# VHH binders against q84jc2, part 166

Target 1, 232 residues: q84jc2
Amino acid sequence: MSKMRNLVEEKFLEFYESWVIQLELYLHQLLIAHNNNTMSETELRHLISKLTTHHKAYYTAKWAAIREDVLAFFGSVWLNPLENACSWLTGWKPSMVFRMVDRLRKSRVVLVEAQVKKLEELRVKTKFDEQKIEREMERYQVAMADRKMVELARLGCHVGGESVMVVEAAVRGLSMGLEKMVKAADCVRLKTLKGILDILTPPQCVEFLAAAATFQVQLRRWGNRRHYVTHS

## First folded at step 9 (VHH)

Design pb38 (framework vhh_8fcz_2)
Fold by ESMFold2-Fast, scan of step 9:
Structure pb38 (fold): chain B 232 residues (1-232), chain A 125 residues (1-125)
Amino acid sequence: as target 1 above (232 residues)
Amino acid sequence: QVQLVESGGGLVQPGGSLRLSCAASGFTFSNYYMNWVRQPPGKGLEWVSGINYDSSYTTYADSVEGRFTIIRDNDKKMVYLQMTSLKTEDTAVYYCARSPDELQALFEEGYFDVEGQGTQVTVSS
């Protein structure tokens, strides 16, 4: 239903705008903590916990929304075109965060050999899980081009109540398949994020989270300014 | 009443296989992240494996990855742990456990609100 689709998009847009504002506030706190090395371990862990809880809130809201309309997350109205172009299965590509981890090697706090080994094991596991989901998406796209689906699409252009019902059932099945894949991708994201935070020390966690939040906020700002020069 | 009942434990030789079962009752099984946890003799609880509500995501402890497979059947309200290439280090009491929140289970492994009575697995020659 168009009405249900509009409500999901409207509600998640409102949620996402508030969520990004809070992310920017947390980014400010992360940058202060990173630049001021006088914060206690307890204070750093508390800040890391706030960011972790913030990301969990995003996935709680997202999973509730995709249950109602998963297609709202493909080409999302709350994301600008640049953010949408950089999305992998409705979110950040899990393996990409290891590029942010690599920047920690240039920081004030050096990664020890044991951490490097665990991060590499996690990177390999994350890439494997990512590729598995990509294969499932390929199968899904092939199924969309299946002869029977093409025939059902063609029947949707002709008259018949039975044709409409069959097409609606097929679309529902496709949406359920997409929901399953999106949730699987989000599980890989959450496990990758947790894995990195479990391996890193609190100061390294702050640096990592600051880098990730900075990239997310800047990507949004760059995309929002895309058409400025054409209006000036 | 909320219950988790494990079965399938026993004595098995190293390199052998064993299948554990967990029967859930008293709650909406398909809404919960389910886990297998074990306690080796003289050690604390060790998380082994987890599976989300629709089986679209499974995760394993490094010590069992590639050897164990977690499966769920929402229609029968069952969780299974298929164990292969068993080692003496796998000797433990195995517990089925429910996570209070799927997202919390993904972030904070080892937090459960319901556990079963356990089933003993002994791997010896």
Scores: ipSAE 0.020, ipTM 0.494, lowest interface PAE 6.9, mean pLDDT 83

Design pb39 (framework vhh_8fcz_2)
Fold by ESMFold2-Fast, scan of step 9:
Structure pb39 (fold): chain B 232 residues (1-232), chain A 125 residues (1-125)
Amino acid sequence: as target 1 above (232 residues)
Amino acid sequence: QVQLVESGGGLVQPGGSLRLSCAASGFTFSNYYMNWVRQPPGKGLEWVSGINPDSSYTTYADSVEGRFTIIRDNDKKMVYLQMTSLKTEDTAVYYCARSPDELQALFEEGYFDVEGQGTQVTVSS
């Protein structure tokens, strides 16, 4: 484990690799269900439940990990550089899933007007919640650049017990602030996902979840397959 | 012993306002997601609103969005529900409920254990 230096990173890397493998297996089941009009509503609800449980397991593991080391989720070692570049506050940007929902307007199962209205209301609320968190992050970044924090950074150049303890307390405070923002962002993600699934019919939920899982799996694949040529 | 005590309910006319309070004890209040749930006459419990431990995020049922505001005070171990523009359909016994896991409040709907006696809100002319 030559690249693993932190127990939180090591444990979450192992978790995430297993979680992605299981996501690919569920994606296969979602694609079969989407192409097969003979599955019962009960069978479709069972498959949707497996996916929602799978996503719940991810956030349960993530929140345990960020409680120990939130910084592990900024530039995560279990994500490739493309996945990291596409991250918004340690995960997917909630409003991006509405682009996947828009594909349902092209599908065999057409959205009814009442669903379109509810999805638009949810989209507007999601964007509002995102902007609120973005303002919080801006406030946090400004607070980190405060003269007091800069002075604490200078004191950290002092090798000694008291100055080291003061710097450690400040860093702990900064980490707690990031943890709160990551949890707030994850709450928006979960509320958005739940809201979409509550509005859609079971066949539409399957199509939506298949689109989301396909994008996540393909983004990982694209980042892992990049071609690089060294120039001399 | 975990205890939640709701208060502030009463009779109010349509369009009126009320503020409900919930006093918590017996657990580390600042570690828990707090919710308001209600039970209309002859119906099951329905979730109304939730608030994150640090107040960084609040959520509302569609039926109350824009009319109700959930607030918490971790120092006093209190949760409040500020209700405005009350409607006859808001008539219910209101309970506060903690979530053992913040994910449960957002992901799993329809079942909350209410620990207090609740507070009755009646909206009628």
Scores: ipSAE 0.006, ipTM 0.282, lowest interface PAE 9.4, mean pLDDT 81

Design pb4 (framework vhh_8fcz_2)
Fold by ESMFold2-Fast, scan of step 9:
Structure pb4 (fold): chain B 232 residues (1-232), chain A 125 residues (1-125)
Amino acid sequence: as target 1 above (232 residues)
Amino acid sequence: QVQLVESGGGLVQPGGSLRLSCAASGFTFSNYWMNWVRQPPGKGLEWVSGINSDSSYTTYADSVEGRFTIIRDNDKKMVYLQMTSLKTEDTAVYYCARSPDELQALFEEGYFDVEGQGTQVTVSS
């Protein structure tokens, strides 16, 4: 059973549907650029900039939304069950993108030794940042089970405006902790994305972005087909 | 007027420690990504460290990673740079700098719109 949608969920669902449609249009441009070696370096940089701006727009909207209701992102109504199952702290796991980068080693545009070294250094830093966030999440989950939280849950069983207000304040406190963790994870995602784009040449950036966008779009389509079969 | 005032610089021996402070006024401090940047004698500006608005993420230049720690106190409207294991190449004027867009700060080093007047750090025997 799907729960009732709040205003944050409805607004972000509308935003996300439009954002994905535009991503598919950019993917088409990336695939054309990748298959045709006639585009200038300036034209490739412009296309890469459009994708970077598009991702920046996503995080601008997301951070505005999580400030209002971060819990909407842990039960995302704009994502199908498969997309939600593949999520790590409300988005893609940063280290996963290095699997896409590994494909570039087998591409016709081969990575030079200096790039391989820098990508490995970035991979190590990214995994370290992921582990730090995962440890913080574990601490947060343990804190949820402390005596004060148990006491607040018990108070929620009593009818009264005071007990309702105390429970709502506690939920808001929990939400603030989640907001910090989501923002930390998003910062790691964006720094990882930027790091890869800084190391790669423009043609390699186009290939990488095309692979990433293809995976995102296909994961959504596959999940929607299974969801349709299950719910039709 | 937006103002950033740095302090805490001085002369220190190699291997020593210093704590720099930056006092912010004239803007909503808790909404902005903050940076430390430095200018060594005869060189251009070099980005050192950054911290997001809620302190959930910090980032450092490779040359200072593991030796420097950036901290912020939103209630006091302060940014700090705790420097340890100082080296002669850390000698520079250190500036506190505000980034106009938190997300863009993640994409571009040196993306800042306001700098203070700086505080001199000299590392010598």
Scores: ipSAE 0.634, ipTM 0.849, lowest interface PAE 1.5, mean pLDDT 86

Design pb40 (framework vhh_8fcz_2)
Fold by ESMFold2-Fast, scan of step 9:
Structure pb40 (fold): chain B 232 residues (1-232), chain A 125 residues (1-125)
Amino acid sequence: as target 1 above (232 residues)
Amino acid sequence: QVQLVESGGGLVQPGGSLRLSCAASGFTFSNYYMNWVRQPPGKGLEWVSGINEDSSYTTYADSVEGRFTIIRDNDKKMVYLQMTSLKTEDTAVYYCARSPDELQALFEEGYFDVEGQGTQVTVSS
């Protein structure tokens, strides 16, 4: 499997490596804040704002990149094989973050009943939205099979006279449907993240964001270790 | 110079329907994501719905999904909000607002630049 990177892949690889480094720095700040209960509410809100801005920057860059080449996100060169294996529609599965939320029920700052109710309502809604997107993807895959058959038939009739422009137009058309599905999935991710942060108190937000960032960073490290058995 | 003019609000019974309109001028309408936001009595602005530049993508707040439909007409420079199955909690002043993209709407809803006077929707028996 040999694949050269295009300009979109090169640009996003550079972005993503820097983005992950900054995420690790924010994770360090979140862990300090979580372990040290002397930070003010204003300081905690400022830290939470840094994390939400950081995630917003990721989706801004991602949506610009998928507009140019959505297929780069289905087997991303900036992700290791373990990260790619754990992806659901080019990113984290929204309902999985509620596993991290469940830890807050055992935290030093326990969730009040009103929060538990709102989080359960959000969990149910998130799972429902995931299922809707999965059904849309199934319909897209059926339509994709029909398009592939038609395009293969057309291309077969143009042996030796095939235009690069005709192929490029067909590929762009096929990619538009995938772009819509990826954006729909990312919107569920963003709504789920925002919904959780709106329900939680600042200390609970810090604990939640620390858990999420820890999982993301550790998953990357576990996958990378597969290639570096003798790392010092 | 940028103007957004909302209309179509009124008094309606619970379970009723209303269609809100927003007329845009002074900017390249087809380059902007368009939103509906509302302000209930005594509360801050809350985001309701959004639609991208070519109408290929729409999104809704959980409280209104399945009941409201956002539509845009780039030729007329109009955004509409078709509201059905109205509830008393939908009572608010409704505004339309432009944004560069959906991400601003999802993360910065409380900071929308509301340019119009809004249109009052009152759901009451």
Scores: ipSAE 0.013, ipTM 0.431, lowest interface PAE 7.6, mean pLDDT 82

Design pb41 (framework vhh_8fcz_2)
Fold by ESMFold2-Fast, scan of step 9:
Structure pb41 (fold): chain B 232 residues (1-232), chain A 125 residues (1-125)
Amino acid sequence: as target 1 above (232 residues)
Amino acid sequence: QVQLVESGGGLVQPGGSLRLSCAASGFTFSNYYMNWVRQPPGKGLEWVSGINADSSYTTYADSVEGRFTIIRDNDKKMVYLQMTSLKTEDTAVYYCARSPDELQALFEEGYFDVEGQGTQVTVSS
């Protein structure tokens, strides 16, 4: 279903371009807030809420698209090659964000002992969840080489309608397995993001979100620059 | 009408095992994030475990991680909590709870729109 796959890709590409433009606008607001020590806690919480709503909108659109065609998210046409090379199961690797949290030391706001302890506990839990998903990926890859899949591949060489239907059912099953793994990874991403935001104070949350958005935006710019230079 | 009905509670000794069941009806069960929450005597509600719609993600409170396993069967419209290595601190009324939105469930613990009537678990010698 190349036609259906193309429509999903076109729709998500249009969504993603708009989503990134809005992320850049939010990044500008985060940087202003970070440099303005007079903003109230209520104002900072409102800005943090806008960012979390923005990220939830991304996953709402992604999960709808994955239900139609999960393979569109492996080698995504809306991402440049650098963005694709840096992805882990169609998105950012959850444990990597703790490196950004560690850089909060550049602000004059110091993480208190209780926060450091909670962040370390969350880091350990996040890595454990990542390892579970990586084991599921290994299991999935091994299942692709199972005798049943090899037999179905051989049946696909026959032109009979029944053989074609059996192979198509198996391919749909594989897509469902990928959808489950991607959703598991996204759930770990969302729980990790929420956990960090719950541990940090509003000014620290703003600084963290600004660092994360800056990295995402710059990675896209670096990758787009490389493509431009290569193809002129 | 939307309903959640828990069963399987009882008296067990420390170190024992117990399986709780929750039967769902009146909604498209396979679209919802499901939770187990508990209320110990004299305390407030404590979230215990969650499972997303397709069983690809499960999460647990630190106090039960490694000891409890949440499972769901979408065909039977059931969610289960397999409890092992039970402690006296696990004594509580256990409730099955539905989260109204799967993404919101990941961002806000205790955000439930439907809860069952509960089943009592007592861990004592």
Scores: ipSAE 0.612, ipTM 0.837, lowest interface PAE 1.7, mean pLDDT 86

Design pb42 (framework vhh_8fcz_2)
Fold by ESMFold2-Fast, scan of step 9:
Structure pb42 (fold): chain B 232 residues (1-232), chain A 125 residues (1-125)
Amino acid sequence: as target 1 above (232 residues)
Amino acid sequence: QVQLVESGGGLVQPGGSLRLSCAASGFTFSNYYMNWVRQPPGKGLEWVSGINSESSYTTYADSVEGRFTIIRDNDKKMVYLQMTSLKTEDTAVYYCARSPDELQALFEEGYFDVEGQGTQVTVSS
């Protein structure tokens, strides 16, 4: 039988495909800016602003969608299997972006001591917030297997009246718990991104954003190409 | 009519504790990122702490981290600031403040579309 998509999945798939196309266009502009040492600070700040606005648009659409169906973001139909395998709580792992920052140390524009110190402080804070969410997710997963949940699963085998209502209430509670965790993870992502951009100079911001966008686009291409090189 | 009303301020000795309260009315409280900000005598506004709409994310200024805790109760439409290990430098008028939207709160610190009238906290021996 065909897998049926719900309306949230179809709407977000359409949004995401357009969003990625625009990200590729912005990536092209970032690479031109990175290779052009004659761009003014005002021009660089304008380009950085376009990227931050683009990421804000993603989270605006995501938070509207998770309010309707958070489960659509666990094993997303708009992501290929490689992208889904690399997801941490429906998105990029916040501490992962510091790997892109580390590559800036290999560029001709070197980070000054004060920036290195602030980035390390931000990395420690980000990792702390990330671990708090991981502990909450572990507690959530353990709670799924407790005696009360097992009892609710048994009730779900008996359709009618009270049992249906109790199971529906439990499913709504589970979804609300996931929404809270996903939004917490997204808040850590957004604060980490802003923190990095506040520490870096405009040329370094362009280089960082180019590296991040390149990785995101390349990961999608690697996953999509797997379809042509595997036969089973 | 959108309003925020703070209470719980007072005189406290260094090392003491206070709990500030903020009562919200006239808007859908559970949709907004909420903040505490303060103004010390003769100084500008300082952002102190923030909490997202679902209480799943909190953040603090470096000067208060580990000493203050922000809490919200969406059913009661309340935001609280639990202050411990108070210092003379914490003396200020404390304001409850609403962020226009949650994404703006995360990208732009210090912009609020609604602020209360404030509650005075004085830390002295």
Scores: ipSAE 0.632, ipTM 0.847, lowest interface PAE 1.4, mean pLDDT 86

Design pb43 (framework vhh_8fcz_2)
Fold by ESMFold2-Fast, scan of step 9:
Structure pb43 (fold): chain B 232 residues (1-232), chain A 125 residues (1-125)
Amino acid sequence: as target 1 above (232 residues)
Amino acid sequence: QVQLVESGGGLVQPGGSLRLSCAASGFTFSNYYMNWVRQPPGKGLEWVSGINSGSSYTTYADSVEGRFTIIRDNDKKMVYLQMTSLKTEDTAVYYCARSPDELQALFEEGYFDVEGQGTQVTVSS
């Protein structure tokens, strides 16, 4: 959007568009690697490392941006409505990546029993972490309805020195609380990704990363084809 | 002077509880992911627990999950390890450790740029 007043939104939109273009290029490399059994283990690990670095770059940029304006990530302007509708605490829901893992069970390279056990243990742990964060969000919403917050909102209706400073401090506190919850969710995302990559072999990692990137790219394409205006 | 100083170790009976403390100085404590690691007699270092800079995310080794709790106080520049239901296998020197990068800490357990001197925990009857 050409007339954005929020600098954080404008900068992150530019970053995200570039980041997605690079993700599509990496997806192309992952698909070539998956369909070509000539790559060495070292070459596969290098490709996996490039994807891991790319995801870390996203979270480095995101955490810098949420420090400035965490609300930019709730209903993000760089995401289409379908992407926003599928978002859980400003990003992908960690447990949903196990749907990509289910694809590996149908692969020509079958998961061994030890891997299946470790993946199930990781899935249970990931769901537990998600539920903990969901309880924190519920507590946050209850705290926003607290009598003290309602009182501060009433004070904000009257412009005057001391009350303005108290309201500004409260709003800053709310933003810090949201930032902590978003970072908690991102920690679970990164730890889940790391856990899956540690359990899988390099060829299985390539297949998993290709499935995840394919879903992300397709979700964006599906959402971008939606018509918002009445058909004339 | 960047320093981490542990305290609170001692002798406890199996099933007992103990709280370890780590005092940080010489750096912006609130910017760093913090860890507890341990070294059992005659063995290598084992990562135990981690906590992010904002206290919003904690993680634990499978061997201590449900028994240990990691806590931090950024105003006091302290990190704690509350240990319950202690086992003889928990006998070790416990170290407080700083991760060089918060994002990398989530991908690389056991890489630290600062460690304390350690505090001895002995669990025996």
Scores: ipSAE 0.620, ipTM 0.846, lowest interface PAE 1.6, mean pLDDT 86

Design pb44 (framework vhh_8fcz_2)
Fold by ESMFold2-Fast, scan of step 9:
Structure pb44 (fold): chain B 232 residues (1-232), chain A 125 residues (1-125)
Amino acid sequence: as target 1 above (232 residues)
Amino acid sequence: QVQLVESGGGLVQPGGSLRLSCAASGFTFSNYYMNWVRQPPGKGLEWVSGINSDDSYTTYADSVEGRFTIIRDNDKKMVYLQMTSLKTEDTAVYYCARSPDELQALFEEGYFDVEGQGTQVTVSS
């Protein structure tokens, strides 16, 4: 069925479109900085801070929105199908960013041995945190199925206005648990991003952030054009 | 008045266990990221552990990972630090600390605006 957007979806769509426009502007600044060796370390750190603040603004808005309607973030209307296909628990998969770092290394980016070691340690920790959340989500989904079955069984012989309240209570329980799991995933995302930025030098941080923003912007453009599926 | 009151410190032998408690009052406890930090004799403050407002995420300093567990009870307005396999280097005054912004706490270890009076933990044979 065709589904109308609710107010949370409409409001977050407007926010997200504006947020992506600003990300593109920051991407231009990152590319200029990357191709210019006249910027001081202080100037580079300030630019990195602007990107970090921009990502924190996204999570501030997201956490406010999921408190109202966490389900809006599963198959989001502000994301195209390609972006949604690449999502893990309503956002980017934390371990995916290490593939970006690996690609930069293969493209002649020089990292010292100490940085390579710390990045591998961070990768292992990130994978462990992801698996922990996946196990928690699985346990939650099983428990929610059991609760729904119990509530449906209680209503089996009588359906009336009371059944609406019971269904609403079950949906609230599901939403609260999903909100908690989405927040856990977002915490892993933010800690992974912070960890990478702490390991890399300011010029390397600019290169990494430029690569990440380029991928995000291009994935959105590819999905909107639907190169593999044409829409008129 | 915003208050954090730590308790549970004491003398323990190496390899022992201890549970610290922190009672919060004067603010909406369930909205805040909470931390445990410590100050060893003659050293500065060291961040130990953190827990987000809904307890969905916990994090630990490398030195205590696998040995310490941070727990919170929003109904009782309490945060706890369960310490196991204690070492002599864990000797310190332990403080409970509130972070003013949950998202910033994820980017800055030791980001806090309120600390308690502290509780002394001494690990010696």
Scores: ipSAE 0.643, ipTM 0.849, lowest interface PAE 1.5, mean pLDDT 85

Design pb45 (framework vhh_8fcz_2)
Fold by ESMFold2-Fast, scan of step 9:
Structure pb45 (fold): chain B 232 residues (1-232), chain A 125 residues (1-125)
Amino acid sequence: as target 1 above (232 residues)
Amino acid sequence: QVQLVESGGGLVQPGGSLRLSCAASGFTFSNYYMNWVRQPPGKGLEWVSGINSDESYTTYADSVEGRFTIIRDNDKKMVYLQMTSLKTEDTAVYYCARSPDELQALFEEGYFDVEGQGTQVTVSS
């Protein structure tokens, strides 16, 4: 039902635009904090808390929206084509953040050996959790091609209350399966973010969050500019 | 009355198995992140395992990873902890615990607002 999907899409589009604007404002604060090494640990922790609260607000809104229409998050209207192409199960791929962490090893405040070890342990665990979800997604995709699903797809080509209701029930079941996979992926994202922030010092957390926010903001700008340049 | 009631503890030999149960009542169980935590003799409380509201995500302490499995049944309002390959260091009182907010539970180990009375697990020869 396109009407139900349109309402979820419109509501989340409005939320996401505002959320990105606030992320850019927080990015500005992170860059100021990173460049001015005079801020206290308490001030840095407060800024880090603002960013974690901001990300938590995103997942609160997302989980409410996916309960209504999880399919809105596969090929989202609030994301440009480049952002959509770079998405892994409706969001960032958890293990990708370790690429940003690798840059901290070359920063002014270098990672100590104990931190490097803990980050590698977290990276391995994150990769394992990702692979588990990818196997679930593979099983989901394979199940789409089984004999029962092929038969249901054939029934969907016929007009009639009986076949329409059976197909709609099957689609609801598929949507519930996708919702669980998206929530699992989001749990891995949040747990990975938390793990990194627990391992890093406050200055390193600020640098990491600034790098992550910069990448997210720039990816959006790159996708928007590419579309314009292609047509101009 | 919000309540969590644990059962299934007992004496078991090293390498043995036990299944702990937690019966929840007085709240919408399917909305909450649920945990197992334990307190070994003479030590503080330590988090063991967690499961999100729709059971799509489970997590474990490093000391129990690969040996313990957390399971939930939202229709029965139950949480289980299947323990295998038990070690003497697993000896503790095991508590079922509810996290007040699912998203915060992912950010904060030990973020509980309700705990049960506990069930004793003793692993000894």
Scores: ipSAE 0.684, ipTM 0.869, lowest interface PAE 1.3, mean pLDDT 87

Design pb46 (framework vhh_8fcz_2)
Fold by ESMFold2-Fast, scan of step 9:
Structure pb46 (fold): chain B 232 residues (1-232), chain A 125 residues (1-125)
Amino acid sequence: as target 1 above (232 residues)
Amino acid sequence: QVQLVESGGGLVQPGGSLRLSCAASGFTFSNYYMNWVRQPPGKGLEWVSGINSDTSYTTYADSVEGRFTIIRDNDKKMVYLQMTSLKTEDTAVYYCARSPDELQALFEEGYFDVEGQGTQVTVSS
C-alpha cells in the first residue's frame, strides 16, 4: 500500500546522510580557517583538497546510482521538499555559485581585476552550457507528450504482452536519455566548481567553500524544520 | 592490449577542414573519458578537446572553440575530431588519449594513461 523505497533509494539515502554529516564537519574546519586566519597556505590547500575529494565522492556514488535508477534522483527521498524544490536537474544550478562569489566579494573578499575578468568569462561559459542542457531537457519533455508516446501508453492499457514489450523498450530509452542529461549537468557543475577554485586564492577558496557548504546545510535545516512543523 | 590508433592527418591550406579518427581496442571504450591532445613543432603537449563516456558532455580549449567538434561512437569504439577553419598555428601531431578516471578528467587537463602514436596535421600554403 505505502510507497516502497527501492534498493538504490535506500543505499543512496544511507550514503547521503553520512556524506552530509562529514560536510558539516568540513564546514566547521572551513569556518575556523576563515575566521582566525591562522592556517598556513599548505594547511589551507589540504583543507580545500578534502572538500574537493568529498564532492568527487558524492558524484562517484551518484553516477553509480543513476546507472541503476536515474528516476530515484527526480524527487529524491533523501532530500526534504525544500531541497527538492530548489533542485535543477537533480542538483544545484551551476550559475548559482557565482552569486556566492559576488556576495563574498562584497563582504570584504579582495578580488583583483584579473580574477574578476576570469570569473565573468567562466560565468558566461557556464550559463551557455546550462542553456544547452535546458534545451535538451525541453526536447525530452516534449518527447514525453509526443503523439507516439501517448499512443504507446494507450496501447499498453488495452493489449497484451506484445505492446507491453514495446512500452518497456520506450521507457528504457527515456531513462537512458535522462541519465545522459543528469551526467551532462553534473559535468557542468564539476567544471564550474574546478574553474572557480582555480581562479581564487586559497583563503578565497576557503571562504567560497564555507559559504556554499553553509547554504547547503542551512537549506536542509530550514526544510527539515518546516516539514516537522507541518506534521504537527 | 590497450591501443589507440589515429588516422586522417595530412596537409591542408589555411581555412580548410580535416576529420581525424581514433580507433580504440583492448578495453571497455564506453567507460572512459576521451581526449584529443596536440604537440606543435618545438612546443609541449597541448590539450585540445574532451568528451565524456556517454557523449553527453564535450569541452574544448579556447584556441579551438567554435572551430573543432569532438564526436564519439561507442558502438564503433571511435573518437573523431572534426576540424574546420584551420590556421597555421593548428599545425601539430594530434594524439588520441584516454583518461583513467572520468571524474578526475573534469578536474585535470592532461590526465591521461594511454595515448596513440599520433597523426600529423600540417596547415600551410
Scores: ipSAE 0.687, ipTM 0.872, lowest interface PAE 1.3, mean pLDDT 86

